# Designs tried in a protein design chat: VH-VL binders against Adapter SH3BGRL (SH3BGRL). Part 10

Target 1, 113 residues: Adapter SH3BGRL (SH3BGRL), of Homo sapiens (Human) (o75368)
Amino acid sequence: VIRVYIASSSGSTAIKKKQQDVLGFLEANKIGFEEKDIAANEENRKWMRENVPENSRPATGYPLPPQIFNESQYRGDYDAFFEARENNAVYAFLGLTAPPGSKEAEVQAKQQA
Key: E = the ipSAE of ESMFold2; O = the ipSAE of OpenDDE; V2 = 0.75 times the mean of E and O plus 0.25 times the DockQ between their complexes.

## First folded at step 5 (VH-VL; framework fv_diridavumab)

Design f02 (from e30 with heavy chain E105D, light chain E100V; at its last look DockQ between E and O 0.52; V2 from the best seeds 0.00; counts 0 for: pae E 4.1 > 2)
Fold by OpenDDE, look of step 5:
Structure f02 (fold): chain C 113 residues (1-113), chain A 119 residues (1-119), chain B 111 residues (1-111)
Amino acid sequence: as target 1 above (113 residues)
Amino acid sequence: EVQLVESGAEVKKPGSSVKVSCKASGGTFSSYAISWVRQAPGQGPEWMGGIIPILGIAKYAPKFQGRVTITADDFAGTVYMELSSLRSEDTAMYYCAKDSSGWYDFDYWGKGTTVTVSS
Amino acid sequence: QSVLTQPPSVSAAPGQKVTISCSGSSSNIGNNYVSWYQQLPGTAPKLLIYENNKRPSGIPDRFSGSKSGTSATLGITGLQTGDEANYYCGTWDSSLSAYVVFGGGTKLTVL
């Protein structure tokens, strides 16, 4: 299952928008996910800090939400998600199989042919 | 490099409240946390709490829970610490400190604000 | 009264090595990163070591940190007169909710 770590208490419009973009995409595409609020749950916050890879952490401070995982596997931040979306590769980004009939599946099929 | 500039010294009566501010250079906090650490005369530092301004996440030490409030104005690049029901034991130097990694390693400190509580 | 225990004082001559211990429990040092701070008289604390053994930029390699079990150690080699200060260990305790804890401090005297 996809896990999206978010901060519900963030006053940053940018962060709120990014979170909503990710969650909205998952909902719209009927991709199952769990929302992990790092503001309301300290365990979530700790887990995020510990499991975002070092090379994906900012030079200083906390990784900014949204942070996306497939189970315990780190998939990326919003920028990574955005890039994947722009390239019609979100399912690959999430570590999921693109559903039949999707644009992503079609592209993959052509590449394999 | 980050500079933390704290508000001026305070003299308060017992039972009153004090609000100290901490302004980060550049007017932004990025994604790091700002903590408040006080130090009474002749004693070691004591963590009071902290906040991640951009996330709006505040955390408090158990000892001060309910008596301290930490807030942030991200636009002003300022963090505030309000301590209520002041006691003589609250007389101390109050520092704001930046947590650079999320593991409570404070790499930058303000110069401190002296708060004196006396009748 | 401090959650972390340090020796109240240590002393050595210039050029010598000193070690400062910091003892805690499983809920703090045992499970979390340890930081060390130097505090010169009349100044704010200064970060010396973070994440057990890492040095911030500008901190000379004379300063070192280590952690084992529920204890941490700060090492200072080539002791200089300017090293005379109070030293504090710090970490966070995760018993219930994470909160930062400090040692009681160690006064280092350079003889």
Scores: ipSAE 0.395, ipTM 0.831, lowest interface PAE 1.1, mean pLDDT 92
Fold by ESMFold2, look of step 5:
Structure f02 (fold): chain C 113 residues (1-113), chain A 119 residues (1-119), chain B 111 residues (1-111)
Amino acid sequence: as target 1 above (113 residues)
Amino acid sequence: EVQLVESGAEVKKPGSSVKVSCKASGGTFSSYAISWVRQAPGQGPEWMGGIIPILGIAKYAPKFQGRVTITADDFAGTVYMELSSLRSEDTAMYYCAKDSSGWYDFDYWGKGTTVTVSS
Amino acid sequence: QSVLTQPPSVSAAPGQKVTISCSGSSSNIGNNYVSWYQQLPGTAPKLLIYENNKRPSGIPDRFSGSKSGTSATLGITGLQTGDEANYYCGTWDSSLSAYVVFGGGTKLTVL
């Protein structure tokens, strides 16, 4: 299952919008997911800290939500999600098989032709 | 790079309150994870609480809940700590500290400021 | 007392190695990253080790950290007289009222 780490009480409008963009996409495409709130639940924040790869953390400061996992495997942040969506590669980004007949499946088939 | 400057030393009477400020510069203030840590003479550090405004987090050590309030003013670039119902054991050096990960690894410390509580 | 237990003092000669222990529980060291701080006389603490065994930029590799179970260890090799300081471990306690805890400190004397 896809797990999206979010801060529900974030003081940043930009973060709130990025979180909703990710969650809204998953809902609209009927992709099952779980929200993991790091502001209200310290165990979720601890887990995210321990499982976001070191090379995906900023040199100073801390990784900001949303952070996207498939089970325990890190998939990326908002910028990675956005790039995957722009390239019709969201299912691959999430570690999922694209639905038959989808734009993403069509693009992959043409690249192999 | 990052600079943290606490407000000046204070002498207070028991039962009163103190509000100490920490002016931060360098980087994006609203994303700072800033804590208040105090240290009585000859003792180890004692975490009082911390704030991460961009994540909506404000947490306090159990010992200080009900007596301490930590707030931030993004426009002033300043974090405040107010400690109420002061008693003599609150006499200490008070530091503001920033962590580089948001996970309480304090790699930037102010010079500290003293609060003395005496009758 | 302190949730994290450190020996009150250690000493060693210049050029030698010393280790400083920090004992805790499953709710802190056992489940959370450990950091170490150096406090030279008259100064604020300085981060030496974070995430159990990582060094910030500018910390020489003669400082090392490790963790096993509910215990953490700071190692210092090639001791210099300038290493004479108090050393503190710190970590997050994951109990219901989750908070940061520090050890009571270890005074290192370089003889």
Scores: ipSAE 0.235, ipTM 0.715, lowest interface PAE 4.1, mean pLDDT 86
ESMFold2 (binder alone), look of step 5: mean pLDDT 88; pTM 0.916

Design f03 (from e30 with heavy chain S31N G50E, light chain N32D; at its last look DockQ between E and O 0.06; V2 from the best seeds 0.00; counts 0 for: pae E 7.8 > 2, placed apart)
Fold by OpenDDE, look of step 5:
Structure f03 (fold): chain C 113 residues (1-113), chain A 119 residues (1-119), chain B 111 residues (1-111)
Amino acid sequence: as target 1 above (113 residues)
Amino acid sequence: EVQLVESGAEVKKPGSSVKVSCKASGGTFSNYAISWVRQAPGQGPEWMGEIIPILGIAKYAPKFQGRVTITADDFAGTVYMELSSLRSEDTAMYYCAKDSSGWYEFDYWGKGTTVTVSS
Amino acid sequence: QSVLTQPPSVSAAPGQKVTISCSGSSSNIGNDYVSWYQQLPGTAPKLLIYENNKRPSGIPDRFSGSKSGTSATLGITGLQTGDEANYYCGTWDSSLSAYEVFGGGTKLTVL
């Protein structure tokens, strides 16, 4: 299951938009996910802090939502998601199999042929 | 380098409230967590709570839960700490401190605000 | 009183080495990173060590930190008169609601 860590209390329009972009994408594509609110749940906040890989953490400060995981495996932040989306590689980004008939699946099929 | 500028000294009566401000020199706290730490005369530091302004998340030490409120003004790049129901034992130097790594180490400190509670 | 326990004082002559201990429990030092702070008279605390053994920029390598189990140690070599200060350890405690805790402090006197 995809887990998206978000901050529901953020006053940042940018962060809110990024969160909604990720969640909206998952919903639109009927990809199952769990929303983990780091504002409403301290354990979520702690988990996110501890499980964002060191190399993926900002040089300084707190990792910013959204942060995306597949189960316990870190997948990336919004920038990584955005890049994946632009390259039609979101399923790969999420560690999921692209559904048949998807553009991503077609590209993969061609590469394997 | 970030400098934290705190508001001036306060003298308060018991039962009243005090609100101390902490302003970042650069005008923003980015994704940093700002903590409030006080130190009574002759005592060690005591953590009161923190806020991550950009996320709107605040957390308080159990001892101060319900009596302290930490807020942020994103536009002013300022964090506030309000302590209510003041007591004489609240007399202390109050510091704001920045956590730059997210692991609750404080690498930048304000110069402190003296709060004196007396009848 | 303090969650973390430090010796109230230590002393040594210039050029000597001193160590300051910090004792906690499994819910704090045993579970999270330890930081050390130096506080000169009339000043705010200054970060010396973070994440157990890392030095911020500008902190000389005379200062070192280590952690083992539920205890941490600050080491100061080549002691200088300017090192005379109070030193505090700090860490995150997760016993109940997570919060930062400090030691009671150690007064370092340079003889």
Scores: ipSAE 0.712, ipTM 0.900, lowest interface PAE 0.6, mean pLDDT 93
Fold by ESMFold2, look of step 5:
Structure f03 (fold): chain C 113 residues (1-113), chain A 119 residues (1-119), chain B 111 residues (1-111)
Amino acid sequence: as target 1 above (113 residues)
Amino acid sequence: EVQLVESGAEVKKPGSSVKVSCKASGGTFSNYAISWVRQAPGQGPEWMGEIIPILGIAKYAPKFQGRVTITADDFAGTVYMELSSLRSEDTAMYYCAKDSSGWYEFDYWGKGTTVTVSS
Amino acid sequence: QSVLTQPPSVSAAPGQKVTISCSGSSSNIGNDYVSWYQQLPGTAPKLLIYENNKRPSGIPDRFSGSKSGTSATLGITGLQTGDEANYYCGTWDSSLSAYEVFGGGTKLTVL
């Protein structure tokens, strides 16, 4: 199950928009996911901070939401999601198989032709 | 209902620093952004900067960049603002304000605290 | 001066209507939500209007907000002597350094 760590009451407009972009994409493509709210839940906040890999943590401060996991496997932050979307590789980014007939599945099929 | 309480009034000399605290009673700041806004006598409010305690990120208005530092203690539910190299024009009422929506719409304000800079 | 321009004062009799303008630019009012604040004498500002035209709980519907282009307007009907205060617009400015800005304020006198 895809798990997206978010802050439901963050004071950052930029983070709020990034969270909406990720969640909106998942909903629009009917990808099952769980929201893990770090604003209302200290356990979620601690878990996210501990489980984002060290090479994906900022030099200062904490990893910022949204942070995307497949189960407990880290997949990336907003920038990684955005790049995957730009390259028609979001399903691969999430560790999922692209649906037949999708643009991503078509691209994958052409790479094998 | 969240109450915002700033630390007490301060009188400072030019060239010194001041550190003002803001505490949320009945809750923590970790769920939202806290801004510091000042208001000199006879003038409009002036946004100094913000912190989002759960993110550990502060942002400052250009006028105060380099002189202001905003920090938070998540455990204590307290935010601090430190303004250095004080000048007489820094004499003002200083408020902490809560932005619940993330759109810089300050729905709760402290009563404010005065900082007076004089020799 | 302030990047948001407000008239320095307005006045009207009890029971009447007044409007207060706030003029900005495409980097602020033109792109971002406008809020309005009331500051009664000796008190901290209080949020009156958010998201251009929405009222927080407890704010009477005689307070209204609107936005057009790079300008915003606060409307107050049924004026009461208790409405005598300073009123400030606020918005996010997304230019160079992106930050919150407030207008210089409008003093409302109820005569």
Scores: ipSAE 0.016, ipTM 0.584, lowest interface PAE 7.8, mean pLDDT 84
ESMFold2 (binder alone), look of step 5: mean pLDDT 87; pTM 0.901

Design f04 (from e30 with heavy chain S31N E105D, light chain N32D E100V; at its last look DockQ between E and O 0.71; V2 from the best seeds 0.00; counts 0 for: pae E 4.9 > 2)
Fold by ESMFold2, look of step 5:
Structure f04 (fold): chain C 113 residues (1-113), chain A 119 residues (1-119), chain B 111 residues (1-111)
Amino acid sequence: as target 1 above (113 residues)
Amino acid sequence: EVQLVESGAEVKKPGSSVKVSCKASGGTFSNYAISWVRQAPGQGPEWMGGIIPILGIAKYAPKFQGRVTITADDFAGTVYMELSSLRSEDTAMYYCAKDSSGWYDFDYWGKGTTVTVSS
Amino acid sequence: QSVLTQPPSVSAAPGQKVTISCSGSSSNIGNDYVSWYQQLPGTAPKLLIYENNKRPSGIPDRFSGSKSGTSATLGITGLQTGDEANYYCGTWDSSLSAYVVFGGGTKLTVL
């Protein structure tokens, strides 16, 4: 299952928009996911901090939500999600198979033709 | 890199409250955690609580839960700590400390400010 | 009544080595990173070691850290008179409501 780490208490407009953009995409495409709120649950925050790879953390400071996992496997942050969506590769980014008839599957089929 | 400056020393009566500020002279706290740590004379440091300003997450040590409030004005680059129901045992040096890694490793400390609770 | 237990004092001669222990439990050292701080008289604490064994820039390699089980150790070799200070371990404790705890401190005397 896809797990999206978010902070429900964030006062940052940018963080709120990024979180909603990820969650909204998953909902619109009926992709099953779990929200992991790091504001309401300290264990979620500790886990996210421990499991974002060092090469995906900022040079200084706390890695910021949203952070996206498939089970325990790190998939990326908002920028990685955004790039995957721009390239019609979000299912691949999530480690999922694009459904037949989806835009991602259609684009991949046309690219191979 | 960044300097942390606590507000000036305070002398308070028992039962009152104190609000201490911590200002970053070089910038904002955007993705850092800031904690308040106190130290009574001749004793070790005691973590009171901390905040990650951009996330709006504040956490408090059990001993201070209900008496301490930590808030931030990220635009002003300032974190505040308010301690209520002061007792003589609250007399200590109070530090703000910056956690650049997000692991509560306090790599930058202010010089501290004294709060004295007198009878 | 510190959650983390350190010896109250240690001493050694200049040029020698010393180790400072920090004993905790599975709810803190056993499950989380340990940091170490030096506090010279009249100053704020200074970070020496983070994430069990990493040194911030500017900390010489004669300072080292390690962790085993529920205990952590600070090692200092090539002792200098300027190392005379209080040393504190710190970590995250989850036994009550998850919070930062420090040891009671160890006074290092260089004689």
Scores: ipSAE 0.304, ipTM 0.755, lowest interface PAE 3.7, mean pLDDT 86
Fold by OpenDDE, look of step 5:
Structure f04 (fold): chain C 113 residues (1-113), chain A 119 residues (1-119), chain B 111 residues (1-111)
Amino acid sequence: as target 1 above (113 residues)
Amino acid sequence: EVQLVESGAEVKKPGSSVKVSCKASGGTFSNYAISWVRQAPGQGPEWMGGIIPILGIAKYAPKFQGRVTITADDFAGTVYMELSSLRSEDTAMYYCAKDSSGWYDFDYWGKGTTVTVSS
Amino acid sequence: QSVLTQPPSVSAAPGQKVTISCSGSSSNIGNDYVSWYQQLPGTAPKLLIYENNKRPSGIPDRFSGSKSGTSATLGITGLQTGDEANYYCGTWDSSLSAYVVFGGGTKLTVL
């Protein structure tokens, strides 16, 4: 299951938009996911802080939501998601198999041929 | 280098409230947590609470829960700490401190604001 | 009364090594990163060590940190007169809800 760590209390328009973009994508594509609110749940906040890889953490401060995981495996932040989306590689980004008939699946099939 | 500028010294009566401000140089806190740490005369530091302004997340020490409120002004780059129902034992130096790594390790501190509570 | 326990004082001669211990429990030191602070008289605390053993820029390598189990240790080598100060350990405590806790402090005297 995809886990998206978000901050529901953020007043940042940018963060809100990024969170909605990720969640909206998952919903639209019927990809199962769990929202983990780091604002409402301290355990979520701690987990995110500890499990974002060191090389993916900012030099200082907290990693900013959204942060995306597949189960316990870190997948990336919004920028990584955005890049994946632009390259039609979101399923790969999420560590999922692209569904048959998807653009991503077609590209993969061609590459393997 | 970040500088934290706190508001001036306060003298308060018991039962009153005090609100101390902390302004970061440059007017932005980015993704940092700002904490309030007080230190009574001859004592060690005591964490009161903190806030991650950009996320709107505030956390308080159990001891101060319900009596302290920490807020942030997104535009002014200022964090506030309000402590109510003041008592003599609240007399202390109050510091704001910036988190460095996300683990509430404080790499920059304000110079402190003296709050004196006396009848 | 402090959640973290430190020796109240330590002393050594210039050039010597000193260690300051910080003992906690599984809910704090055993579960989170430890930081160390130096506080000179009349000044705010200064970060010496974060994440158990990392030094901020500007902190000399004479200062070191380590953590094992529910205890942490600050090491100071090549002791200098200017090192005379109070030292505090700090970490998160998750007993009830996560909050920052400090040690009671250690007064370092340079003989």
Scores: ipSAE 0.729, ipTM 0.902, lowest interface PAE 0.6, mean pLDDT 94
ESMFold2 (binder alone), look of step 5: mean pLDDT 87; pTM 0.907
ESMFold2, look of step 6: ipSAE 0.205; ipTM 0.708
ESMFold2 (binder alone), look of step 6: mean pLDDT 87; pTM 0.907
OpenDDE, look of step 6: ipSAE 0.678; ipTM 0.892

Design f05 (from e30 with heavy chain S100T S101Y Y104E E105Y, light chain E100V; at its last look DockQ between E and O 0.68; V2 from the best seeds 0.00; counts 0 for: pae E 5.5 > 2)
Fold by ESMFold2, look of step 5:
Structure f05 (fold): chain C 113 residues (1-113), chain A 119 residues (1-119), chain B 111 residues (1-111)
Amino acid sequence: as target 1 above (113 residues)
Amino acid sequence: EVQLVESGAEVKKPGSSVKVSCKASGGTFSSYAISWVRQAPGQGPEWMGGIIPILGIAKYAPKFQGRVTITADDFAGTVYMELSSLRSEDTAMYYCAKDTYGWEYFDYWGKGTTVTVSS
Amino acid sequence: QSVLTQPPSVSAAPGQKVTISCSGSSSNIGNNYVSWYQQLPGTAPKLLIYENNKRPSGIPDRFSGSKSGTSATLGITGLQTGDEANYYCGTWDSSLSAYVVFGGGTKLTVL
């Protein structure tokens, strides 16, 4: 199960847009996911910070939402998601199999042929 | 390099309010968690509350709920703490401190500012 | 009024080792990371140990931390006169609606 850590109370328009882009994409593609709100739930906030890898944490400050996991396995932040979407590699980024007939499946088939 | 600078020392009458500022520099201010921690003479530190401006989160210790308000001005890169209904036991050194991981530990501290409430 | 209990003082000679204990409960030390702070006279606290046993950059390895059950320990070896300070433990407490709690402090005297 895909888990997306978000801050529902964020005052940042940029963060709200990034969160909406991720969640909207998952909904539009019927990818099952759970939202984990870090603003209202301190356990979610602690868990997210403990499980974002050291190399993905900023030198100062907090890892910014959204943060994307498959179960407990870290997949990336918004920039990683955006890059995966630009390269038709979102299912691979999420650790999922691309549906047959999708643009991502066609790209995979071409590269493997 | 993160730097935190509190506003100058204050002397106040009982029953009044005080508002202390903490200007942050270095790194990205909006992603910081900034807390206020006070320390009365001869006592250990006491967490009052904190704010994570980019997440829209402020939290207060139960002891100070209703008397303390912590706010942020992203433009000025400044966090404020206002403590109302001052009493002599509020006389202390007040520190702002930064947390890397959301109020679990404080890696940068200001020099502190004294608030004295005369009897 | 501290939910974390530390001895009020410890002392030892230069070159020796001391340990400073911090006792709490399952809602704080038992289930959460512990940090330690050094406060030299007239200065702000300084982070020594985070996440139970990790040292920030610039903290020498003669400072160490450990945790067992609901107790945590700060160890200082090769004691120097410059280590004379107050030491505080801190942790998250999920039961008190307080996000951070600190111990009352331990004054280290280097004879």
Scores: ipSAE 0.114, ipTM 0.699, lowest interface PAE 5.5, mean pLDDT 86
Fold by OpenDDE, look of step 5:
Structure f05 (fold): chain C 113 residues (1-113), chain A 119 residues (1-119), chain B 111 residues (1-111)
Amino acid sequence: as target 1 above (113 residues)
Amino acid sequence: EVQLVESGAEVKKPGSSVKVSCKASGGTFSSYAISWVRQAPGQGPEWMGGIIPILGIAKYAPKFQGRVTITADDFAGTVYMELSSLRSEDTAMYYCAKDTYGWEYFDYWGKGTTVTVSS
Amino acid sequence: QSVLTQPPSVSAAPGQKVTISCSGSSSNIGNNYVSWYQQLPGTAPKLLIYENNKRPSGIPDRFSGSKSGTSATLGITGLQTGDEANYYCGTWDSSLSAYVVFGGGTKLTVL
């Protein structure tokens, strides 16, 4: 299951939009996911901080939502998601198999041909 | 490198309020959690509270609950601490410190602001 | 007085090893990461150890931290005159009213 760590009470419009973009994509594509609110739950916040790889954290410290995991495996932040989306590689980004008939599957098929 | 620059020294009368500012620079302010820690002369540090601006979360030590207010201005990269109903016992050095989201440790400290409360 | 208990003072000669203890309870040290701070006279505290035993960049390996049960220990080897300072432990207390707690501090004197 994809886990998206978000901040429900963030005052940042940018953060809210980024979160919505990720969640909206998952919903639109019927990808199962679980939201982990780091604003409402300190354990979620701690877990995210501890499990985002150090090299994926900001230089001065701490990862910002949204942060995306596949189970316990870190997949990336919004920028990584955005890049994957632009390249029709979101399923790969998420560690999932692209469904038949998807744009990503088509691209993969062409590359293998 | 993160830098925390606090406002200047304050001299206050008992019963009044003081508001100290802490400007953070040298990194991504949105990734910061800022705490206020004070230290009375000859004593150890005492945590007052903190704020995680990006999450809209402020937390206060029980001792100061209702008397301290911590706010943040994301655009200015500045955190504020207001302490009301000042007493002589509030005379101390007031530090702002960069915290973790879990309030576990402080990796950067300001130089401190002296607040003196005297009649 | 302080939630975390430290010895008020320790001393040793240059080159020697010293240890500073920090005693707490299950709600603080027992369940949470411990950090250590050095405070030189007239300066702000400086982070020495975080998450029980990790050193920030720039902190020499002469400084070490450990945690067991409800107690933590700061170790300083190869003691130098510049190490003379006050040392504080700190952690999160996850009691009903959760908050950050510090030790009372230990004054280290280099003989």
Scores: ipSAE 0.284, ipTM 0.810, lowest interface PAE 2.0, mean pLDDT 93
ESMFold2 (binder alone), look of step 5: mean pLDDT 88; pTM 0.916

